# VHH binders against Dopamine receptor-interacting protein 1 (Dorip1), part 20

Target 1, 310 residues: Dopamine receptor-interacting protein 1 (Dorip1), of Mus musculus (Mouse) (q4kl13)
Amino acid sequence: MKTLFEEIKASIKNNYNQDRSFWRPVLPWGGVFTIKAGRKAVSCTPLYVEIRLKNTCTIDGFLMLLYVILNENESFPRELSLHFGREFVDCFLYLMDTYSFTTVKLLWIWDKMEKQQYKSEVHKASLVIDLFGNEHDNFTKNLENLMSTIQGSYCSNWHCPTRVQEDQQRTISINPPQEIPHGNLIRLAVDELFCSKIELCEERGCGGLREFSQRVFCHGAPPFVVLNMQHWKPEDLAYVPYYLDLSDHKYLLEGATLFNKEEHHYSAAFQIDGHWMHYDGLRNVNLILLNKPPEFLLLSSLVYIRATEK
Below, E stands for the ipSAE of ESMFold2; O stands for the ipSAE of ESMFold2 at other seeds; V2 stands for 0.75 times the mean of E and O plus 0.25 times the DockQ between their complexes.

## First folded at step 3 (VHH)

Design b60 (framework vhh_7qbe_3)
Fold by ESMFold2-Fast, scan of step 3:
Structure b60 (fold): chain B 310 residues (1-310), chain A 121 residues (1-121)
Amino acid sequence: as target 1 above (310 residues)
Amino acid sequence: QLQLVESGGGLVQAGGSLRLSCTASGFTYWMGWFRQGPGKEREFVASISSGGSTTYYADSVKGRFTISRDNAKNTLYLQMNSLKSEDTAVYYCAATPYGYELHQPEDFDYWGKGTRVTVSS
């Protein structure tokens, strides 16, 4: 369907946003795109079919965050082109800059998702694409090559059946503790995952001490990281640390994704001048200042950007 | 807070034409017209995207009604032609802070007070 995709690229129409939001474009939930029908196509319209997107909240927050990240530093588009591809990054920036929001979502779907990951059906001359699901399957698994890490370990007991091990992780996942939230819990959980440590060997009957090396990025320190928070319950955004040290690199807080379990709906929050600005493409077309974190939204992911030296 | 004010309603003979206007106190994304006839639920009439390029109509009004907007004036229009007695209703202007297509009354956050259209035989 590459020919159809090329036709769509050539037929981009801007969804104009007013000046009030020009510095931080806001993606609406879903999307509608009109396509000229093929020569032998049958449809309920004279010359056109349309594509309708629904349940895009699994990617909307991350597309917004990606756009912000790409504009934070002149080196980031080059670095991210190594992971996403030059054509993707160039096209993504162009579509976001021109407010072509439905087309940028189609770019993600066609270039980065597999067809079996989403539902599609024709209804009344519209191709309906449904992205109902989770953030990992629809977005963050594409970051595995960017964010993969490896940690070595060695047991002091020469009889240990697992004496030397390597643990490669494709995602950075932080399990919620059962303790009350405070600003150090996330930092301590991250340090537990990344820092060198010595623990009692878990192997049955071993009794040795296992030394873990510092966890390192397999492909160098990425321009940004996503911490999967596994729906911390209830997590107050006020306790999120503004910086993290990951494998000797400093990362600064950019934003978060949030999950409403009752509605099965994702939204996002951006850290701007020390304040959380809420993004919800289903309800609001502008960012909304949060005077405090919303109590009924679970922390799904944290996004940090690598600090650049002067 | 966003306010919507409808105007242009009145009494018109069957087969006649009428133009409704809705002025918003600020910019809106997706806008629509809904109507409520005597003893009926509020029903969808037409909707239009923020840029005016995408429009949707209820089957009962297709080919007779035209929705349009002037973003420089923050004004939405409904041109009603070939009016029928079944078109008699209070017409409501609605706006959403949402940029996607919506057709159900509960999907719209902002509403005008309505303007009455009476089509006589």
Scores: ipSAE 0.000, ipTM 0.127, lowest interface PAE 17.3, mean pLDDT 75

Design b61 (framework vhh_3k1k_2)
Fold by ESMFold2-Fast, scan of step 3:
Structure b61 (fold): chain B 310 residues (1-310), chain A 118 residues (1-118)
Amino acid sequence: as target 1 above (310 residues)
Amino acid sequence: QVQLVESGGALVQPGGSLRLSCAASGFTFSRYWMRWYRQAPGKEREWVAGIDSGGSYTSYEDSVKGRFTISRDDARNTVYLQMNSLKPEDTAVYYCAKELHTGWYEYWGQGTQVTVSS
């Protein structure tokens, strides 16, 4: 039996050959789930007979990327089951493999999101669930236990009031450097966050040197990382590093999520053989080869997968 | 208010043909992609065919390629699904859907039942 994963891979390959007329099923925007309402009891009837999902672009790209990641290495389902739960991972893979797209979104919403993170209301005969917002609140916040890092520092000044400090971050946020540096901007920004360094102590009147240790993962090196990209330009997609060294672990570029500010719409891009394949659940019935970064799409996040050797 | 009304469903014998119609109102029909979906008993609603704004590009699920043809008449605000060489596996309720910029796919009305049986 052909799986959805095999069809996604085939779609990517076909688009790489620039046959854009050939359509393959991909995760669509939104969704409708029809409830079979049985009136078998004297209890009150349900207030709704269907569930409608809106503005799911905040999770759609990540669900596609998670599905690809889970199929890239046989160890990843096991590793991610330690974080998400085995039942979630098994159910997620089953639903994606059976084209149960609305149900997989409901699995994420009900199992991984809290009720206050989304708007839900009964409108006519439908329960409407609206995921309007941002990727962090709706998706990447759930990765904090995988992505959390800590960096220690100490000041050379004996009298420094903040002599020993720890900086714990729950997410990885990458901002462009203040200056125009020599070399690749994204790699330099990542190294600025993760590498050990010595700087002047920021404490007023201190005058000491502060030594920062290498930033490390609190719970070991995760099977994948999401870098939240802040204030980068569309053109920066062309200069994304194919690999990163994060806390002495090598990570390979898997994909990105992209943001259209005018439309408040998220899409994604998969990295295949050095090229970007664009996924947009709202507009495209197919994956499309990008020969350059789209003018109006901002780099929202980068997704890297841990390299395994042997 | 977006409204989609499906029609043309019937009981047919294997190898038969049907043409489904979907009458659209409440939006600028010519500017949007239109799609057909179907839902067989006990299964999730599944995509069948799609047609772009302007009608230059069509797409189909693999099991219906060569048998089904999607088309549109923008002057009449109608999308069609011509179904040939019908099989028992094609038995389902068929829904048409509009692509929304703000959105999610909307199935308006009852759908139309297609049953392929002797």
Scores: ipSAE 0.000, ipTM 0.109, lowest interface PAE 19.8, mean pLDDT 75

Design b62 (framework vhh_surovatamig_d1)
Fold by ESMFold2-Fast, scan of step 3:
Formats: structure tokens, sequence, C-alpha cells
Structure b62 (fold): chain B 310 residues (1-310), chain A 122 residues (1-122)
């Protein structure tokens, strides 16, 4: 028996063209989990007999990306176990490989989300869990410890009231461009955030120059990073870089999450061995090979993986 | 105006070698990572290799690793791909690109050159 990842690789080999799609549903939108009693001598009537998941697109793309990332390199499950817990990583991989997609979503909800982050109620013998919202609250908030950065700065004016500062960021956010698009838009925006620089001190009446150190990761270079792109327009995607240099570590483009404004729906794109796919859990055929950018979708986030020495 | 011009393709027998070249103009070549991307007949675009702006880091798609070598000459504003042990499945039009990837590059593909055809056949 093959793992899901091995099946996807086999499908890529057989359906290499953009015009071909994978028929097997992978991580479909929502889900239903039926509670199997099966045993005799039940002492009370349960309030619900099934769990129904709704609006799971806020986590589905990232769950798919996490599965791909975990399979990209043998060291990644071990490294990510330090952040997520070994039991979580082992269970997640097992559930994905056995096509237990509703259960993998419940694993995320129960193990990684707080109860107050989502709406749940019993309706007509079903426990309904609604994940409507955004990707950060429902998924990427859990990556804060993995991706935290710090940047120091000091002002040349000895009398500056904020002479020495530290700026800790829990997320990496890239603002949409204000200028005419060009080949290095995202790279330049990332470099502006991470590189050392000297700017006029913004303190009122200061007049000094503030020197910023290079931004660094608080807990070492993570196996992957997520850049929050704040729903960049499709035309702004012309020059998504394949590699980024982050804090003296090389990162390679692994994927993206994408937003359909009309459907209020998230999907994802990712690569395996250089072959790009679009994933959309709302479709009956939910993996499609790409040879060009998905049209009319806003860029929600970019996902980069750390280049390994191998 | 960004211009990339590929050359060096041709017909070669399986197991043979070819060296592709890319001449860049209209931008600061030494400030950009460079990639080779290919498109086989009837297939989609496939990333092949990338080299950092200073040449310090290189990456390859698994199917060419150990057979292809990417290099650059920043003084000459040129990118190279040395292809050894060529296979029939390497038959494709090869394109030189800066930070090429399917998520963004297609919208402005008019900036890309015509590519260079590599045919591996006896």
Amino acid sequence: as target 1 above (310 residues)
Amino acid sequence: EVQLVESGGGLVQPGGSLRLSCAASGFTFSSYAMSWVRQAPGKGLEWVATIWQDGSEKDYVDSVKGRFTISRDNAKKSLYLQMNSLRAEDTAVYYCATDFNPLGSYYYMDVRGQGTLVTVSS
C-alpha cells in the first residue's frame, strides 16, 4: 500500500499536463464524522450522533501544505515535532495517509485551536463546528513561536527618548506594492523587513538617524516560513521569487494560499519535485496540475521551505 | 527593458551533453537569482535549476540532479546550464528566467525570450 504522498507523485507522473486533474478527493471542504456506538448497554441517550464541519477552507489549504512539507525531507517531521509535538505529527501523517480527512481536521481543531476560536452548537442530533473566519486565527497563529523574529535599533541622537529599541514580530507580513510592478517586488519587500538599514528617527523633534540591525529568527531558522501577503491582487503576482534569503538562510518557494473573493473561499497551490498543483477542497476534482498562475485569485500567503544541504 | 536570450540547444543522442547559455540585458544581473525552466512537448512548464545572485547556492529538480550543473558569470551577464547524460525525457524548450515560477511569472511572460530547443533522440 502506498502513502497518500506516493499516490500524488504517481498521479503527477500520469497527469503531468495542466489539462489533467486528480479525481480522488483530498481534504474536501467541511466533513462529517459519524459516532459509532456499536456496543450494547448504553446508559444514556447521546445529544448528537455525528459531528459536522463547516467552512473549513480557513485550515484546509494549510493542512494540505503541512502534509506536503512534512514529506519534502526526512528531517522535517523531526524538526516540526519540536514545535507541534511528536504525537501530533505522527497522528497527522497517519490520518492523512489513511484518507481520514475529517478526523485530521478534528485533530487540528481539538489539539491546536482554543474552543472560543470557533462556533459549535448541537442542531438536529449533529454537533456543528463552524470555522468561518480567516487563516491566521484558525491556523497560522499556531506558527508564531516557529516564525518569531527580532530586530534591534538604536538612534544616533544620545538624547533620543527611545535610544535603544527591540522589535519582536510574531508574523511576517508583506504589504501590497504601491509602485509599478517589477521583477523583485516581493524580494525587495522582504529585504526591507529583514536587512539592516539606517533611517531618519521618527521620534518627534529627535533629528537623529536610527540604525536597524538585521532581523533574525528568535528560535533559529524554521523549516518553513509563511509570508502573509494580505490578499495581493493577481497582477501583483507577476514576480513571485522562487528563492528568498532570510536571515542568512536560503528558502525555496513551496506554495501559497489563495483567496476567491466572490466565494469567500480559500484554496492553495504547492509544488512537488517542481510540479505545481492547485488544491481546492470545494471542487469534486480538487488537484489540478499548473503551468501558469491560477487566474482571478488573490494571494493570501506564500510558503517557503528552508533549503537543505543535500 | 529586460531581455533574456537563450542559445546552445540542438539535437543530441541519449547519453550526450549540451551547454545552454543565456545572455541578460536591461537589468542589474548580479542582483537577481536566475533559473532555468523547461517545457516538454505537450507538457506544462517545469522548473529545472536555480542559482543565487552570487553563485553561492544552487538547486535542481530531482530528475536532473547529478546530471545538470547551473552556473553564472556576473561580469558577462550570462547564465549557463551544463547538461550531461541526456535522456529522451529531457527533450524540451529551455527558458532562462529571473525568479521564474508558475505563481507569478506567466502574467508578464512577454519579458521572457523564445527559449532554446533541446531534442534528445537518435
Scores: ipSAE 0.013, ipTM 0.328, lowest interface PAE 8.7, mean pLDDT 79

Design b63 (framework vhh_8fcz_2)
Fold by ESMFold2-Fast, scan of step 3:
Structure b63 (fold): chain B 310 residues (1-310), chain A 122 residues (1-122)
Amino acid sequence: as target 1 above (310 residues)
Amino acid sequence: QVQLVESGGGLVQPGGSLRLSCAASGFTFSTYDMNWVRQPPGKGLEWVSGIGSAGDTYTYADSVEGRFTIIRDNDKKMVYLQMTSLKTEDTAVYYCARGEHFTSLYEPFDYEGQGTQVTVSS
């Protein structure tokens, strides 16, 4: 007996190198999956006859961005398969291409999330899965080793107890710089994290100078990065850079995720031909042109895509 | 090692009642949904009833709704099926099964026990 997921995997294995769609999906909030009796030699009636998804806004914007990214360059599905697994990437593309949006969310939940990261319960023959929470827990931290970086440092004081050290991170978190004048605060924050620098060693009583090397990607420059925006105020975000240089690799702004604090709701915005297009899975019209950055929505994450070689 | 042991089956007349019991061991019982499934002679497995891990959510197949009641006791690691108004169509081997909501859309249950025979006949 095969599960639906195993059946999809078996089907895709023979079609891995087929053409990729240029269609941009528009994912609705939530989802319902109906379990049908008599499919694939089914002999056991389940505890539930449907699966209902709630509060999927923590992943919806990112899943839509992931599909767009996979279609931007023919090498990206291959590259992302090295991190996510070939079967995941193939299944994801198949489900998106067939408008199987609830099933693609279940693929993310079952294949990439841990059981303890979400709530689930059976109610009136429905399994209810609730993804209430935050984007970091439900999406960003589950990107495997995609964005892993390492930075080395050494102290000039031979007696420093932490003379030589390395800082490894699996996610990229950007904090607002302190005591910085007007300017591109996001670029300055990124540079503070990635660029080489020399500063006073913070080890108690050391008094040495610590030299930090440039932060580099552990597994090569990924096809995309997600910058987790921490502790930013709307007033501090006057400008979002169109491009960033990360560890000597050029990245272009693809999109952002946005957080409505009053509603505890996530939405997204996409950069299309220099314009911000707003996405919200709760609307009937999901993409709306923004004439300016939305001041009432907090910037939650920025998504950048690696520029192609010249 | 995971074990599920069913008991309480037997021969009963139409309109009668039986109570089935399932004793669980080898896992953290209070974290799993539990189910009763049955296999009538010459047919495949049919889900009968399920109960959530906390015991406050429960569901029934249409054919048994209003006649069967599923109960669990997490302290004793037991799940029960109280059957009333039994019909000849209820004749089957009844199995206790733990629920796994993540792994299968076609066969969501694992660790089915040995089963207990229920025969409804005059």
Scores: ipSAE 0.000, ipTM 0.122, lowest interface PAE 19.7, mean pLDDT 75

Design b64 (framework vhh_7pa5_2)
Fold by ESMFold2-Fast, scan of step 3:
Structure b64 (fold): chain B 310 residues (1-310), chain A 121 residues (1-121)
Amino acid sequence: as target 1 above (310 residues)
Amino acid sequence: QVQLVESGGGMVQPGGSLRLSCAASGFTVSSNYMSWVRRAPGKGPEWVSTIYSGGSTYSYADSVKGRFTISRDNAKNTLYLQMNSLKPEDTALYYCAREMYQGSWTPLDYWGQGTQVTVSS
């Protein structure tokens, strides 16, 4: 709502944060939003005087990536406004540009997340909002209408009970190839998902061949895509392709989210001025140049941006 | 020893043509996906074109489609980019590249300084 955005802008000075790391603003882990107390009656006591955010690593990496993406091309804010809403995109950019980091997280939580997706409780005059969980529930679920795909197939056996089918996927998830192939496993996994193919029909007792059409985007090629990495071992990630061909659209590697299994903690990596930078809101106050990913970190998601000029 | 050496850049007027070459050593071009990527002053890297391993399949960025042609000579282990109808917007350093190795988080797996193309009148 416009009224909400007007209130956010009016209160920005209370949450203005000039904590700017090298090359880009860096979202800190968590956050605190202090509510200015204006009292009209002596006996009126507020339920809480501040909002505290914790375990925000499930959204922090994606919020940083969204900011980077929105600044890559003048058409992207317009295209993403069609999905997120113009007021959201305008307010998001304003808050990021003014380093109002706790407020931008509250904008995401209140405007884009459902109440049941997070825990909240009043504790010692503080409203504590806990985003412990996973990146999909807290962030990428909102991208389902942006990234939905559909693939048709038909079985050569005319008596097949599922002769003609469509497979609609709301998210893009890639698994390691069934066989151990030579070469780039991520590209092969993406091709296995998107490319046309012929396989044995898996319907019990069918025995036919099923021909799959190329997988296509339901709502046109999005400005960016998020690939969810499922069941990958570190040794399977020897190659991360700079570009991918997704349904005849070229995408360039923009960033990644990384998972530390032992700490249940997410961080991110993204490109700035041709160099890969590691973002970790919990540990580093500055972005760290990546020469090689740490061995204990697993790729959680890969983020690719559409490679087109208009 | 693995190396890519770009050449063939220079200065041309709008509407002119240039042919870029990329000589590969230490690996086989026909066994890899090979790309041309450019970087204009003040911009991030922009993918230009790809030729796919094992065949004649290729693809192009919309901004160069119909004007640029990617090709290779497997016997010479060399990649080419024929650039026609050049525009001032094509001014950039052009890099020969292949798919990223995970041990490096740089956006391009390429060697050398690239070859400079300047389109000016």
Scores: ipSAE 0.000, ipTM 0.145, lowest interface PAE 15.6, mean pLDDT 73

## First folded at step 7 (VHH)

Design d1 (from b45 with S53R T106I; framework vhh_7pa5_2; at its last look DockQ between E and O 0.01; V2 from the best seeds 0.00; counts 0 for: pae O 12.5 > 2, SAP .844 > .668, placed apart)
Fold by ESMFold2 at other seeds, look of step 7:
Structure d1 (fold): chain B 310 residues (1-310), chain A 122 residues (1-122)
Amino acid sequence: as target 1 above (310 residues)
Amino acid sequence: QVQLVESGGGMVQPGGSLRLSCAASGFTFSDYAMSWVRRAPGKGPEWVSTISRSGGSTSYADSVKGRFTISRDNAKNTLYLQMNSLKPEDTALYYCARDLLSFLGIPYFDYWGQGTQVTVSS
């Protein structure tokens, strides 16, 4: 009857004065999926009777965030279906809502990842899939054309060998500014990537001025974006903005993924109706309500959602 | 909530025909691939056939290919299995199943009906 999202919201309301209030695990780390031998017409026989997932923290936080995002606005499932496919979005929501968590990870791995992006082997009739690695390789880079952008540039020197250039990106990676002003370094870095600018042309012997147009989304402003923050140090993050202007569209901070280097482990934090939650698939109580907004000390990525005009 | 109700089973002689139906309710039928799965006495489930959500793509187990035809009527929320040239080996309880991951080739059936018995004997 109730979706998982409705149960999470009910838990927030019913436990207002308590942190760590969700009563059952969501997206536990890893998983085991049992498959019957000889069930598929496209193969002679399966080589295995179960699939065992390891080190899934590289996708778990983002899968949780994707679920929250899909429930934030009634139009987002349709919009995201244009990029991810209707079958994927419908199956994803259903599997999350029925607590079929190992299966939803398999959906991601098999539909959105390429085989060379993960390690797999058959051992004693089990297919072991190991997602050890980088969350951006395992998730962010596999978001299809959702965050695709393009920026053109033009050099004033007619003899420049690369006079007209186009830069196409499928992900959004921002770098800490070279000159560090106090305040909002993240907004400055976003503007450096997206806003029009004029710079000295870097071609040998050219001497011209290169004018960059505003960077634009190839398929319109997406429902959400992921900013890759891997190269940012804690000291660079004096302020994480709750609002960003991104290619003339306003975006609101939805959440973040966090990376603990000592544990080599990813987790996530996100908000629902202004209430912050922390997700960590390794813990028995793996979705908890925070009593204050998190400090982003271990930041791996920031996730922003397109502001709703209605 | 989700309901799948099979009908049309019965007793038939070898070489005979039957048409199974599955009435679906509690979900948007046209959004899902559907499968027939059978369970012979004393055996585990055996996949029989799958049809895409639109009906444009079908697949069959080797044991039934050429004899069975899966179809669907999305306006009536009904799945069908036409079974021809029936053999004693086709004797089983036949289930209608909702197929979530068939577009990936992953056999995952989240809901099953109660089944309808098909018996092929002389």
Scores: ipSAE 0.005, ipTM 0.312, lowest interface PAE 12.5, mean pLDDT 82
Fold by ESMFold2, look of step 7:
Structure d1 (fold): chain B 310 residues (1-310), chain A 122 residues (1-122)
Amino acid sequence: as target 1 above (310 residues)
Amino acid sequence: QVQLVESGGGMVQPGGSLRLSCAASGFTFSDYAMSWVRRAPGKGPEWVSTISRSGGSTSYADSVKGRFTISRDNAKNTLYLQMNSLKPEDTALYYCARDLLSFLGIPYFDYWGQGTQVTVSS
């Protein structure tokens, strides 16, 4: 009847005073998919009778974020379909809205991940798929050409052996500055990656000046970007910017993914309808309103969405 | 339970200095980034400065950079704002604010003090 997103928003309104959680689990960690025999499958005897997923936290937070993002603007499903394929986006939304959470994880694994990115084996008539690892390997690196950027450069020395260069990146990895001045450290790191600049040419023996153009998105400004923040220390960050200017487009902070090193477990924090939520697939009540800082969490990513033009 | 009490406001001439303090109680002060936010007459709240949990990182609004210095003493549960070279535009009620999402560095202020008035006039 209602979409999952509409149910979550309604739950937030109804829980203002006493209950700070959504009572239905969403995207629970792991999952089991039972294979049902059918007449179309009778000619093929399956090697296994079920699929078991484990260690899915490396995709669960981002899948939740993707779902929220696709519901932020009516144009985003169409825009994302240009990168992911219309069939993927339609199926993803349908599976999320019908609470088919193990199936949506299988959609991601089979459609967006390469076989070598995860372990799988048949054990006692079950196919076990193990997503143990890094969420950027299992998710952000698999966003097709969504965040692909290119930056060209040109050396003033006509004899430079690499006079014209292009640097293409498929992800956005932001490194902390080497010397940490006070200021908007994240903005400075973004500017180092994106802004035009002139530097001494690093080609050996050249001596010219290399002019870098502004880094631009190869396929237009995407509906969202993911900044890989694994090298940043979240306990010392003073301020994450509410907005970023990326290639002349304004992006607004949507949320973050988090890593608990002791549990080797990922979670996420983000806004739904102006309310900050924490999602953790290992918990029985796994989507809650935040009331205090979660303990023992490291920053894994920041997620920004493109603002509407006005 | 959570309590933030600002002090140190007052009247100063342009070019003068003030040091604001915020006494924190009812929570583990060192777990939170802390901010100063101000509200000038007839205007909405304006973020001024933030300091990380440990005090190792600071950030400032462009309008106060180079003039204001945020600091904290986690042993005394106290946040400070040193304000130098004050201008009439700095006249405002200054609030101490706690950031619920400070573990991420995402600005989300869940508790505010009562404010301390700073007036800069000839």
Scores: ipSAE 0.010, ipTM 0.433, lowest interface PAE 9.7, mean pLDDT 82
ESMFold2 (binder alone), look of step 7: mean pLDDT 90; pTM 0.903

